VH-VL binders against ER membrane protein complex subunit 8/9 homolog. Designs and how they scored, part 35

Target 1, 192 residues: ER membrane protein complex subunit 8/9 homolog, of Dictyostelium discoideum (Social amoeba) (q55fm0)
Amino acid sequence: MNNNISITTEALSKAHLHSFKHHASSVNGILLGKADKNSILITDIIPLFHTQTLLPMFEVAMIQIEKYCRDNNIDMVGYYHSNQCIANELEPEPIAKKIADRLNNELNNMCFLMISKIEVNRPSGLVSIDKVGSDWLKNRKTLITIDTTSNSEDINEILKRNLQNIKESQIYDFEEYLSNPTRDWLNKSLVL
Below, E stands for the ipSAE of ESMFold2; O stands for the ipSAE of OpenDDE; V2 stands for 0.75 times the mean of E and O plus 0.25 times the DockQ between their complexes.

## First folded at step 14 (VH-VL; framework fv_zilovertamab)

Design p4 (from i1 with heavy chain L50M; at its last look DockQ between E and O 0.85; V2 from the best seeds 0.86)
Fold by ESMFold2, look of step 14:
Structure p4 (fold): chain C 192 residues (1-192), chain A 122 residues (1-122), chain B 107 residues (1-107)
Amino acid sequence: as target 1 above (192 residues)
Amino acid sequence: QVQLQESGPGLVKPSQTLSLTCTVSGYTFKDYRIHWVRQAPGQGLEWMGMINPSGGSTSYNQKFKDRLTISKDTSKNQVVLTMTNMDPVDTATYYCARAPYIWGEGRYFDYWGHGTLVTVSS
Amino acid sequence: DIVMTQTPLSLPVTPGEPASISCRASQSVSSNLAWYQQKPGQAPRLLIYGASTRATGIPPRFSGSGYGTDFTLTINNIESEDAAYYFCQQYNNWPLTFGEGTKVEIK
């Protein structure tokens, strides 16, 4: 039942910048990496929606992400969500729980993370939401650490610099791709 | 022609570690997940765990999690099951089987290995 | 874990006649149910998936039905080669679970 969750600085910054780009709305996306017996390492994220998650379009995105995973030797390992409402920022919305159920049924070994603010007691700004019976509940005991092997810069400095340079505008999600197919929602050329 | 073949020792002493290899051929390794299933003599089949062929992510039946590790070597078309602290109750035929790696497709096994009997005794 | 209860455990059959095997799940598995055939010393063989879809190369005398908790494998016009063990498997929930098996033998 216990997971040790690690996320690379690059993946973490992309997730936070996705939320920052769409600060007036809920956002979500898929976590990519490798899920082992007692640990999950997140090395990338694929942003999906920032207005409304439509389940048929979610299924289309999953098919494409699966192909991407096969082609790049990487796995879907979870789901992230960020709430619009600051007062209940850690309570998963019903749609997020439904998507998490769908993913848990497909993946079995995955994590569901809520994006919140970066603080001393939560350096990644992430909170694990664990399945307990038929529901999804916040779990503070799940360790979420930042893997700095590729980039050891402080996440706060990365986010500050990128926001000052308006780099979040270069992050596209699947919803934006649907509106303009020239927008690369896999963000293959993004440099943060 | 699609083939899965289990290999490893047929006899293991109590407390020793079992290592079984599933070698696959006749299909593209990354197109299917590999699962391990065992059957004790005179008993039902029991799902043990699985591995994704792409990134190597694993999922385990909770009852085996403390003793079971599944890994892969893509260059050899192999998946390896390692199980520590073997006990006589672990005497069983061990199978590897493949399931579609297609989003939304079920976890049914269209090809199985022939199984390898592992006896745990002194 | 979802318990799969299979009946009968032993089924004597006469060639040319139909036979059926029942599989009951302890909770709904929708249509996420597969059936397998296994002969001694051989690998299991997928017969049916999705409760009722025949796998490639499976003769039409094999059919599956059911939804939710109650499922049936029907073998029409039993042939001598159909003597084997048959078992069901649910894939609706983790962990995946199997029925105990039914030994089909020619009487």
Scores: ipSAE 0.827, ipTM 0.902, lowest interface PAE 0.6, mean pLDDT 90
Fold by OpenDDE, look of step 14:
Structure p4 (fold): chain C 192 residues (1-192), chain A 122 residues (1-122), chain B 107 residues (1-107)
Amino acid sequence: as target 1 above (192 residues)
Amino acid sequence: QVQLQESGPGLVKPSQTLSLTCTVSGYTFKDYRIHWVRQAPGQGLEWMGMINPSGGSTSYNQKFKDRLTISKDTSKNQVVLTMTNMDPVDTATYYCARAPYIWGEGRYFDYWGHGTLVTVSS
Amino acid sequence: DIVMTQTPLSLPVTPGEPASISCRASQSVSSNLAWYQQKPGQAPRLLIYGASTRATGIPPRFSGSGYGTDFTLTINNIESEDAAYYFCQQYNNWPLTFGEGTKVEIK
């Protein structure tokens, strides 16, 4: 497991927007960036589902994401998930663990991040989930750093601004794409 | 024609660092993963690690993780293996190999370099 | 780590006869199994991937079968040029692992 995880404000903002847009549901997606021996840099995300995750559709998405990554000189470096119920945020949902296992089997070097529903007083709401044996467990000791090299503004201010501007309405996930193929689930046009 | 070629020193002293270069040609560099596999004399094959030329992400065999670093130079279509603290037990033929960059696949090796023998000796 | 066990380790074969090599995984690797041929002084060459799919340029006399833990490479109508080491490799789990190799010798 990687000991150092860094995430850009852009990537984090997208993940939060996805979670916020579907605040009453579980959400998940893929983390993009670069993974080294002991560190992972997350520079983007691809949102996948906000209702039921169907494994066959997940596989279809992954094939497309793989191609996208090659074309854009970026790698899949992990998985993010937000549980439907705040009360059950002690552990990832079973489906999240299954997806994480599948991804880990492919990537070998990856991270799993849980996104907590935005509490105004919690920076980023991110928790690292580590693979321990055959299970995935929260590791609160894992340091997640917000990369502010591109933006010195406080992440909380960025997130608030995005919500004030209803930016969550502009983000689409793969599930929404399936319902309407005109939707840009890669969110290439999203400006944050 | 797809070609992979390993280059580097054939002799390394104990405790020194090995550096090998894999130069690829005949295809688009970023479309395939590059793996390193070694074979001790008369022994089987051992997977060491890999790199995604697209984003530069790496994955390592835990056995070598502390000593092994894999990097790339896209401008030269090269992948570099660096291994520290070499020991006679590390004497082997070192291969770079190409693997398809495809989800659900891509962990078999469709093309191999010729291999380069590295002897660790005082 | 998944251990790949090949049998036999040495296989003498008469030209024209079939040869079979077994590869057993310590746990299921589904169909994520490849076979390689390696001649002396040469790099391995991919024969089979996905347990049963021949690589490009591989003669039809080479075939792979199996799923889960038990796999077989079959060489029908063995030729003198087929004298080599053969390796299986699983790519279902990390780290990637290889069998010990089987030496096929022509009688």
Scores: ipSAE 0.894, ipTM 0.942, lowest interface PAE 0.5, mean pLDDT 94
ESMFold2 (binder alone), look of step 14: mean pLDDT 92; pTM 0.942

Design p5 (from m4 with heavy chain N52R N61A, light chain R54K; at its last look DockQ between E and O 0.84; V2 from the best seeds 0.85)
Fold by ESMFold2, look of step 14:
Structure p5 (fold): chain C 192 residues (1-192), chain A 122 residues (1-122), chain B 107 residues (1-107)
Amino acid sequence: as target 1 above (192 residues)
Amino acid sequence: QVQLQESGPGLVKPSQTLSLTCTVSGYTFKEYRIHWVRQAPGQGLEWMGMIRPSGGSTSYAQKFKDRLTISKDTSKNQVVLTMTNMDPVDTATYYCARAPYIWGEGRYFDYWGHGTLVTVSS
Amino acid sequence: DIVMTQTPLSLPVTPGEPASISCRASQSVSSNLAWYQQKPGQAPRLLIYGASTKATGIPPRFSGSGYGTDFTLTINNIESEDAAYYFCQQYNNWPLTFGEGTKVEIK
């Protein structure tokens, strides 16, 4: 599959900041946007877990995110994961592959992205994981670009500023919502 | 009363572009996906693709991916199929059908259109 | 792609008698199987989904069974109005695929 994947600066910032907020653990979440035959555009993300993903709770989250999508004219287009262990930074954990299979069966047209370090030859810090036969394998050939139409500021400066201001503390995930329901894991009012 | 109705030309020349419209009524548009399915004379039914009513994301059978575009106009309760470079082998009855847009629910079609025959001939 | 094979392709029936149509998948589709009825000039009608769950408004004489690769649609006490084409569809895998259809006709 050689889909062109684009992610807005805003969505990209949110995903990296979710990972940074919980950098001592694996994190994951849902990518939102629009998927068509040749491209996937990611315009938002919904953070899910930062300790351990429990599949029944994932199913509960999916029901709620689907309703959110219907109400807001947006689609689930994928899944992101960030590993705890830097030595295995890009190898998807077994739970991430299981979630990706579940999503792929439901969506048919989706992307699976691993969060990695931002580098000159990987400016988004993202790596695509493609389904090959019955397995999920990294594919560095898949083009992942940053869509700067709404915000053209350098992603490194955005992350530096937000980390200095502790803005990642305002990002909630579904796991945090389960502990305290006043935490808006859809992050409707978040401004980064 | 739930209704789906296909409309468009019955005859198309080879290499031309087909445009079919599925107009739906009697239900809330965002609660169902719309799929396109065709049946060539003497052949079985063939799934072509689908569109989600929420953001308009699409999925296509690999066979049609390069020629087929499915789009929606929510304000008109319409889904449009556009297929380029038509060939006589594309002669078929084209159906739109709806499936539940509910997480974990199956992809079965509780309502279908009556179908429209499209003949592609030189 | 999962191939769905229906047997028989033609099924003459006598009103009041039971009839059965078989649908076989080339690999397991679990219970993700639907059945449809279609009369000439009319839209297809959903009869069964989930292999055995009747759609709303479907008469009790229709029933579905099976799991995995082998599925059966049964019509008990055939009525003359049941003369139609019947086809199965799997929704376990993408792309969605259909059986060839079975023509049920009154002797």
Scores: ipSAE 0.816, ipTM 0.892, lowest interface PAE 0.6, mean pLDDT 89
Fold by OpenDDE, look of step 14:
Structure p5 (fold): chain C 192 residues (1-192), chain A 122 residues (1-122), chain B 107 residues (1-107)
Amino acid sequence: as target 1 above (192 residues)
Amino acid sequence: QVQLQESGPGLVKPSQTLSLTCTVSGYTFKEYRIHWVRQAPGQGLEWMGMIRPSGGSTSYAQKFKDRLTISKDTSKNQVVLTMTNMDPVDTATYYCARAPYIWGEGRYFDYWGHGTLVTVSS
Amino acid sequence: DIVMTQTPLSLPVTPGEPASISCRASQSVSSNLAWYQQKPGQAPRLLIYGASTKATGIPPRFSGSGYGTDFTLTINNIESEDAAYYFCQQYNNWPLTFGEGTKVEIK
């Protein structure tokens, strides 16, 4: 459990685009970056699913992502999830908890972030989810910092611009890749 | 030939900081995780922590989290263990060990260093 | 933490006879169990991983079995060179934990 989470504007933008593209569905993905004993820096994301998350497909994705991470000198550092229903954002959906458990079992040091659609007092709608015993609970005390070292522009302006430019149409997740292998679910060519 | 080699001081005074280096060779550095495991004289093995050389992410046993830092130097194929506030109870042989990147089952150690004995004494 | 309990802690064996070491986990570790051999003054050597898969270069006389909480390392036709400590290790949950070790002695 880390007390300090930082996320780059690029990573955050990708996560938001994924959520926005599939705004009527739950979405999830992997957070990439570096994790230390007390801090996690998120520098990228890999979007996974926007409908049903199947554990076997999740495992297949993880194997590929792990290889990708090694090749690019980056690590998996966490999981993000957005619930399907705005009304049910009190806690992560059960499937999110299961995925988080599986990933935590592998990584040991990771973060779980929810993209909230209703909370306006968190940086860009991000909420940290902490493992408490065998459960995952929101922790509003966890500080999430937007890393603006590479871009001093306000994150809200960035997000707005991306939506104006319909950038969400350019992002693809692993599920979309499964249906069409020509889709770049690693989003290597995505320019934000 | 895969090789891991621990190096550092064999003697540390109480309250001082221990620094050990694990130098690896015979394989691609970032393709395997490096763990630290210690063994007190006549005792069992104790997992301390690990590093992913790819991105540099670390994981620690709760027991050592406050005192232990693991880092890497990719240019030298080295992993460094730093542990503060050493105590006689920390006297042990310290091993670095390699673990494969295998999703779901990559947390066994296929190669070990020879180990280095660290004695904490006044 | 998952506690790994080995039995026996000391095992005298006559050359040519089989030796069996038990490792019990305080909770299920599935098949995420490894066995190591450690000779005096040496580092541990991987024997078995995945509960039953032999590591490269390990003699056929070594075998592992088990799933869940109960595991066994078997050494068939034990040789004098097999005198060593043997450790089990679970890697199903963090932190990684080891058994106490079993000392195999040749009579």
Scores: ipSAE 0.894, ipTM 0.943, lowest interface PAE 0.5, mean pLDDT 94
ESMFold2 (binder alone), look of step 14: mean pLDDT 91; pTM 0.938

Design p6 (from f2 with heavy chain L50M; at its last look DockQ between E and O 0.87; V2 from the best seeds 0.83)
Fold by ESMFold2, look of step 14:
Structure p6 (fold): chain C 192 residues (1-192), chain A 122 residues (1-122), chain B 107 residues (1-107)
Amino acid sequence: as target 1 above (192 residues)
Amino acid sequence: QVQLQESGPGLVKPSQTLSLTCTVSGYSFTDYWISWVRQAPGQGLEWMGMIRPSGGSTSYNQKFKDRLTISKDTSKNQVVLTMTNMDPVDTATYYCARAPYIWGEGRYFDYWGHGTLVTVSS
Amino acid sequence: DIVMTQTPLSLPVTPGEPASISCRASQSVSSNLAWYQQKPGQAPRLLIYGASTKATGIPPRFSGSGYGTDFTLTINNIESEDAAYYFCQQYNNWPLTFGEGTKVEIK
């Protein structure tokens, strides 16, 4: 079990912008960073789907992300999921649990995070979903901290600025890349 | 010509810290996990933990988690095991072994080092 | 942890005859099962992975079968060089676990 999760301001911003862009549907993606024995640091995310996830396409994406990780000295460390915005539920959908199991079996050391609202008592807007026996259950007690060493700006100001500047339309996921390969789902040129 | 080679002390006193190095050659370092597996004299094999070659993320057997650290130095093609508070029950041959770093491929070990015997005795 | 139980623990064999070793998992490991050979004074050598896929350079006389909880390693034409320790490993669940091993000896 990991109870020490940190996420950089930029990675957190990307995850929330992905959810905002597709607020009428579920979204998901892969968390990148480094997982040690007592901590997971998330430094980037790769958005994947904003409709119903098709497992064969998920497997294709994983192969490409693994190559990206080898080339960039970074690791897959988890999975994020956001339920449809009008239903602010923190219950992971069955497909999300299936993906989390798939990743857990491949990686062992990983985290599963639900995207929720940013609030005073949850500044990251993230909730950990922990494996308990054979199931995945939310754990509101797990603290997810924002790593501000590279960017100390308040996440709320970053999100507000990017929504006002229509920047969320420039974050792409794997599903969008499949429809138009000029859409960079790795978001290397995205400026927040 | 894949080769994995363990190196380190053969004798360690109780409570001391063990440091073992696995040096690899003959393949791309980033294509394989490196795992540490030990075998006590006359006993079976015990998986200790492993490290991803990309970002260096680690996975540990909970039995060892509190005293085992695995790290890498990609520029030297090396993986290092550090284990604190050694005890006579830790006397074993320590192997490094590689597993494919390919999505969907299992964690089986296709090449092993020759092993290094570490004896923990006063 | 998934416990891997091997039978027999000791297996005397006659050259030219078939031999088989069983490995039983405490719960299903699907086909995520590997077999290794360890000769005296040597490192383990991968024989089989995926329950039935031979590793590179493994002679045709070695074969693996099984699914779920029950697995078998078969050596069809035992040669004197096959005297060794054989063990299974599951990689379906973490932590990775090994069987206790089977000592194959020429009788």
Scores: ipSAE 0.795, ipTM 0.891, lowest interface PAE 0.6, mean pLDDT 89
Fold by OpenDDE, look of step 14:
Structure p6 (fold): chain C 192 residues (1-192), chain A 122 residues (1-122), chain B 107 residues (1-107)
Amino acid sequence: as target 1 above (192 residues)
Amino acid sequence: QVQLQESGPGLVKPSQTLSLTCTVSGYSFTDYWISWVRQAPGQGLEWMGMIRPSGGSTSYNQKFKDRLTISKDTSKNQVVLTMTNMDPVDTATYYCARAPYIWGEGRYFDYWGHGTLVTVSS
Amino acid sequence: DIVMTQTPLSLPVTPGEPASISCRASQSVSSNLAWYQQKPGQAPRLLIYGASTKATGIPPRFSGSGYGTDFTLTINNIESEDAAYYFCQQYNNWPLTFGEGTKVEIK
């Protein structure tokens, strides 16, 4: 689907922090917001994994996330993924496609975004991945707009500042939660 | 008691816009999906689209995507169907139906409204 | 789209006898199949979901079976009140699709 995708600076910042924290690994998570006929607005993210994605644990996470969404009047609207190897960023890893299929089966109206590895000069690399038949392919023509309505500051400056302040140390994903249940994988207390 | 009730005009002229309202009661509005399903006289059931009342996200049958808009009013526990450019072929009983909002459970409909007949005629 | 095909389209049954309705999917829908009963002038009522799970309040004489592409709704010891249309519905793939319906008539 050719959806017009918008993402808030907050959501984008969280996703990048997650990717940066685990820059040597694949990372993934859920995109939250609202999806309409031709547009998707991403206002938050929930980070999931930074090593191997285990489908049973993914399912457990999704049950909790869905409950969270209902309780907070927000919807799951998509999936983000960053590949482990920079050299292999031509297409999503197979596990990402499987997760995307699972999510698409549940949500129907969703987006799939790949996040490039964090670079100092290109911190906001996003690419839309479209479902084409039974496959998922990069579509670089898809426009992804950064929603700056809440913050007029340049997104690159925000991302740089976050890294300078070591904000990535404050973000936790579901995998980390499994290792230590005291960790807030919903990142409710994270202030960016 | 869970209740869904459709309301709107029973007669629409060709090329006009149909607006139907589904009012729900007896449960928490944001805990379930709401779908619109129609049934032409003597025919089967056709899924049109749905809305997640929690965030307001929508999903549409591609057949209706260009003409159909589904929205919600949480303060009134209402879901609204708007369909443009109505044609006699759109004559049908229109139902709103509730679906569980549980991951992995799927989209079946456990409660239905009584349905409202919409006739498109000059 | 997944096409759901029901057979037969009309099923006359004598009270006390069993009735079976078949639903075939054009591709696998796993166990993501529901059955509905619709009486004249009424909205559909959920009978079965997950191919074999009875909805709340559904009499024991109703049962569902199947997986993948072939599904069956069985009504044991059919009663006069069971005269209705019955529809299958898959929810494995978007868009959601229904069978064309089976009319069960009491002889």
Scores: ipSAE 0.841, ipTM 0.926, lowest interface PAE 0.6, mean pLDDT 94
ESMFold2 (binder alone), look of step 14: mean pLDDT 91; pTM 0.937

Design p7 (from m4 with light chain N32K; at its last look DockQ between E and O 0.90; V2 from the best seeds 0.87)
Fold by ESMFold2, look of step 15:
Structure p7 (fold): chain C 192 residues (1-192), chain A 122 residues (1-122), chain B 107 residues (1-107)
Amino acid sequence: as target 1 above (192 residues)
Amino acid sequence: QVQLQESGPGLVKPSQTLSLTCTVSGYTFKEYRIHWVRQAPGQGLEWMGMINPSGGSTSYNQKFKDRLTISKDTSKNQVVLTMTNMDPVDTATYYCARAPYIWGEGRYFDYWGHGTLVTVSS
Amino acid sequence: DIVMTQTPLSLPVTPGEPASISCRASQSVSSKLAWYQQKPGQAPRLLIYGASTRATGIPPRFSGSGYGTDFTLTINNIESEDAAYYFCQQYNNWPLTFGEGTKVEIK
C-alpha cells in the first residue's frame, strides 16, 4: 500500500504508444523494473494483448518474460491496462482484475496501472489501481512520478514527435508475435 | 554441491543493527530466490522476506518492513540481511534458504543454510 | 496471515510402524504446501512440496496428501533416523507461514 511509483520516460512512452497503436481496443502489458519495500521503479514494459486476453496465452507469456528477467537482471513489477471504452476510462475490465489477482499472488510487491490521458493533474497519464479487500479500486491520490534521470525531455514532446514519425507502428506485442513470430514483442531494437 | 552459509555476529546489543551475510555456491545464482527465515528458541519458523536474484526486487513480511532490508551482491554470490533497532525478542536462529525462481511454482525451500544464532542482550 | 496448525505436537513412534502428522490451514492453500524435517543441530530438509511431490533424494516411505485446508505427512515403516521435528509450510499466500512443528520420537 502507498508505494512510491516511478516510471522512466522511455517506459512511459512505450506504454502510451502501445495504447495509441491500438486505440480502438483495450491493451495490456507487463511493467518491468525493480520493486523495493516502499517504492517501485518501472524502467521498461512488455506489451501483451490488444484484443482479447486468453488466460492460457497469458501464462505462456509470463513464463517467457520470467526467463527474460532472469537473463537481463530486471524484475516483473506490475501490470498495465488501457480500456477501449471512454465512458469507463479508469474502471479496470473484469479480465484485467483477474490478471492482476494472478500477478499479485505471484509477485506480492507490484503495481497495477491504468493508462489514461495526460493532464495537468495526471502528468504521466497513469492511475494506480489498488487492491482493497477482494477488489481492485482506483486510487487517484497515488503519486506516479516520471523518472527523468536518463531522459529529461517532456513526455508530451516525446509522444508528439513519435506519433508524427509513426513510431508506434514499430512497437509489437505478444499477440502480434503469435500471428507472426518474426515480430519482436520484447522490442529489443526499438528506439524512441 | 549446493551450499548456503550464514555469517555474522552471534551477539548484538539492544537498539543495534544486525547484519547477516548469506554466501551461496554450487548452483546458478539467477535460478533461485533467497529468503530469510528465523526461529526463536522454543518457537516455530517465521518468514522474514526475500530477494529476487535478477533485478534485486524485495518482498518483506509486514511485521519487519520498517526495520528490515535485504540486498544482494551478485559478484560475490551474497545476500545480506540488515535489521535495525534489534530487541531481545529478536533473539533467534536466522536461516537463509533458496526457493525455485519459476513462474507458477516455487516459494518452498529446497536448500537451507545451517543457520546462525543471534542473541540480543545487554 | 494464514495460520498453519499441526497435530499432534508430540508423536511417539515405534520403529517399523506408520506415523502421520496433520497440518490444517486457516484458509485454502490449494496444493501449495511443503513438509520439512529438522534434526537436532541441523538445517531443515525439504521432504515434500506441492502437497504430494517427494523432493529429490527423499525415501519413498515419506508421502504427502491433501488439498485445500487439510494435509497429511505419512511416514511408513518408521526408522530410528526419522526421529526429528517436522514442519509444514504454505506458499499459496504472502507472507509464507509455517506450522508449529511435530516432534517425532522413538518410544
Scores: ipSAE 0.835, ipTM 0.906, lowest interface PAE 0.6, mean pLDDT 90
Fold by OpenDDE, look of step 14:
Structure p7 (fold): chain C 192 residues (1-192), chain A 122 residues (1-122), chain B 107 residues (1-107)
Amino acid sequence: as target 1 above (192 residues)
Amino acid sequence: QVQLQESGPGLVKPSQTLSLTCTVSGYTFKEYRIHWVRQAPGQGLEWMGMINPSGGSTSYNQKFKDRLTISKDTSKNQVVLTMTNMDPVDTATYYCARAPYIWGEGRYFDYWGHGTLVTVSS
Amino acid sequence: DIVMTQTPLSLPVTPGEPASISCRASQSVSSKLAWYQQKPGQAPRLLIYGASTRATGIPPRFSGSGYGTDFTLTINNIESEDAAYYFCQQYNNWPLTFGEGTKVEIK
């Protein structure tokens, strides 16, 4: 796996908003950007689920996301997940590992990031999860950098401001889209 | 008509860098993935790597990861293979091939270039 | 890596007779298997994908079957033009891997 992961403030903000909106649930989604041999740049995210992840629906989402990626000259580069239980962040939930396996089988070059609510000392609460054999394990040594080329403001200030402005109410995931098709689960209209 | 065409030097010296270009036509460039596959004389086919022309992401066979770089030029509908530290063992016909961009599938090759023979010799 | 093993490696066939080539994967590849034909001096041509789906323009005499680890390419009523190498390829796991190839010769 790649040892160098970079994520834009926009992408990170969206992921955090998704997690915050559904803070009592596990959440997951797809990371978008570009993946090279030794580096992955994440420039956007697509939120998927905040309750039980159903694999058939996941597949439906992926087909749509793939089309979206082609249309917008961007690639799927990974997966993010936040566990339901804050107290249990030792490893990804089993469903997260299954999804990660599925994605890895398709993408070959991808990253898996957990949004940690406890690990506040990590860059914006992100932890890289590496595939080790047939398992997925936390790798705290993986360098995750925040791309501030587009915004020099401190990421913590951005996140704080977003929450103060209740921006989490404006983000929708694929699951919410299924319940209400008028919801923009691609979050094209979301302004952060 | 879908066409893929490899171009580059047919002869490379040991330790030198190989550069091949795959030029595609007859379809929308970003709608398909481009793979590189090589075939040593009298041998089977070996997958080397691929690129998504849409976003530019790449994937490599670990065997070649340290030496191989795949890139694209969207304006020219071209994919470029660069491989460093060439050795006689790398003598092969190099193919670029198109793969459908389909979730869950799309890793078979529906169209191939004619291939270009690359000989590594002093 | 998934190893693809083809049998036989050489297959002499009389025109009009059927030919069968086996491809075995070292682990399950589901239905993600393709077959290619390669004639001397030419690039491979896609015959079958998804284990059993014929590619566009491929004659009906070519058929693929199998799932998991065992796959078969069948050429019914073999013609002289069918003399070629045939390769299987799995695309269930990375890296993508090919069989050794089977040389079909016309008697």
Scores: ipSAE 0.895, ipTM 0.943, lowest interface PAE 0.5, mean pLDDT 94
ESMFold2, look of step 14: ipSAE 0.819; ipTM 0.895
ESMFold2 (binder alone), look of step 14: mean pLDDT 92; pTM 0.945
ESMFold2 (binder alone), look of step 15: mean pLDDT 92; pTM 0.944
OpenDDE, look of step 15: ipSAE 0.879; ipTM 0.937

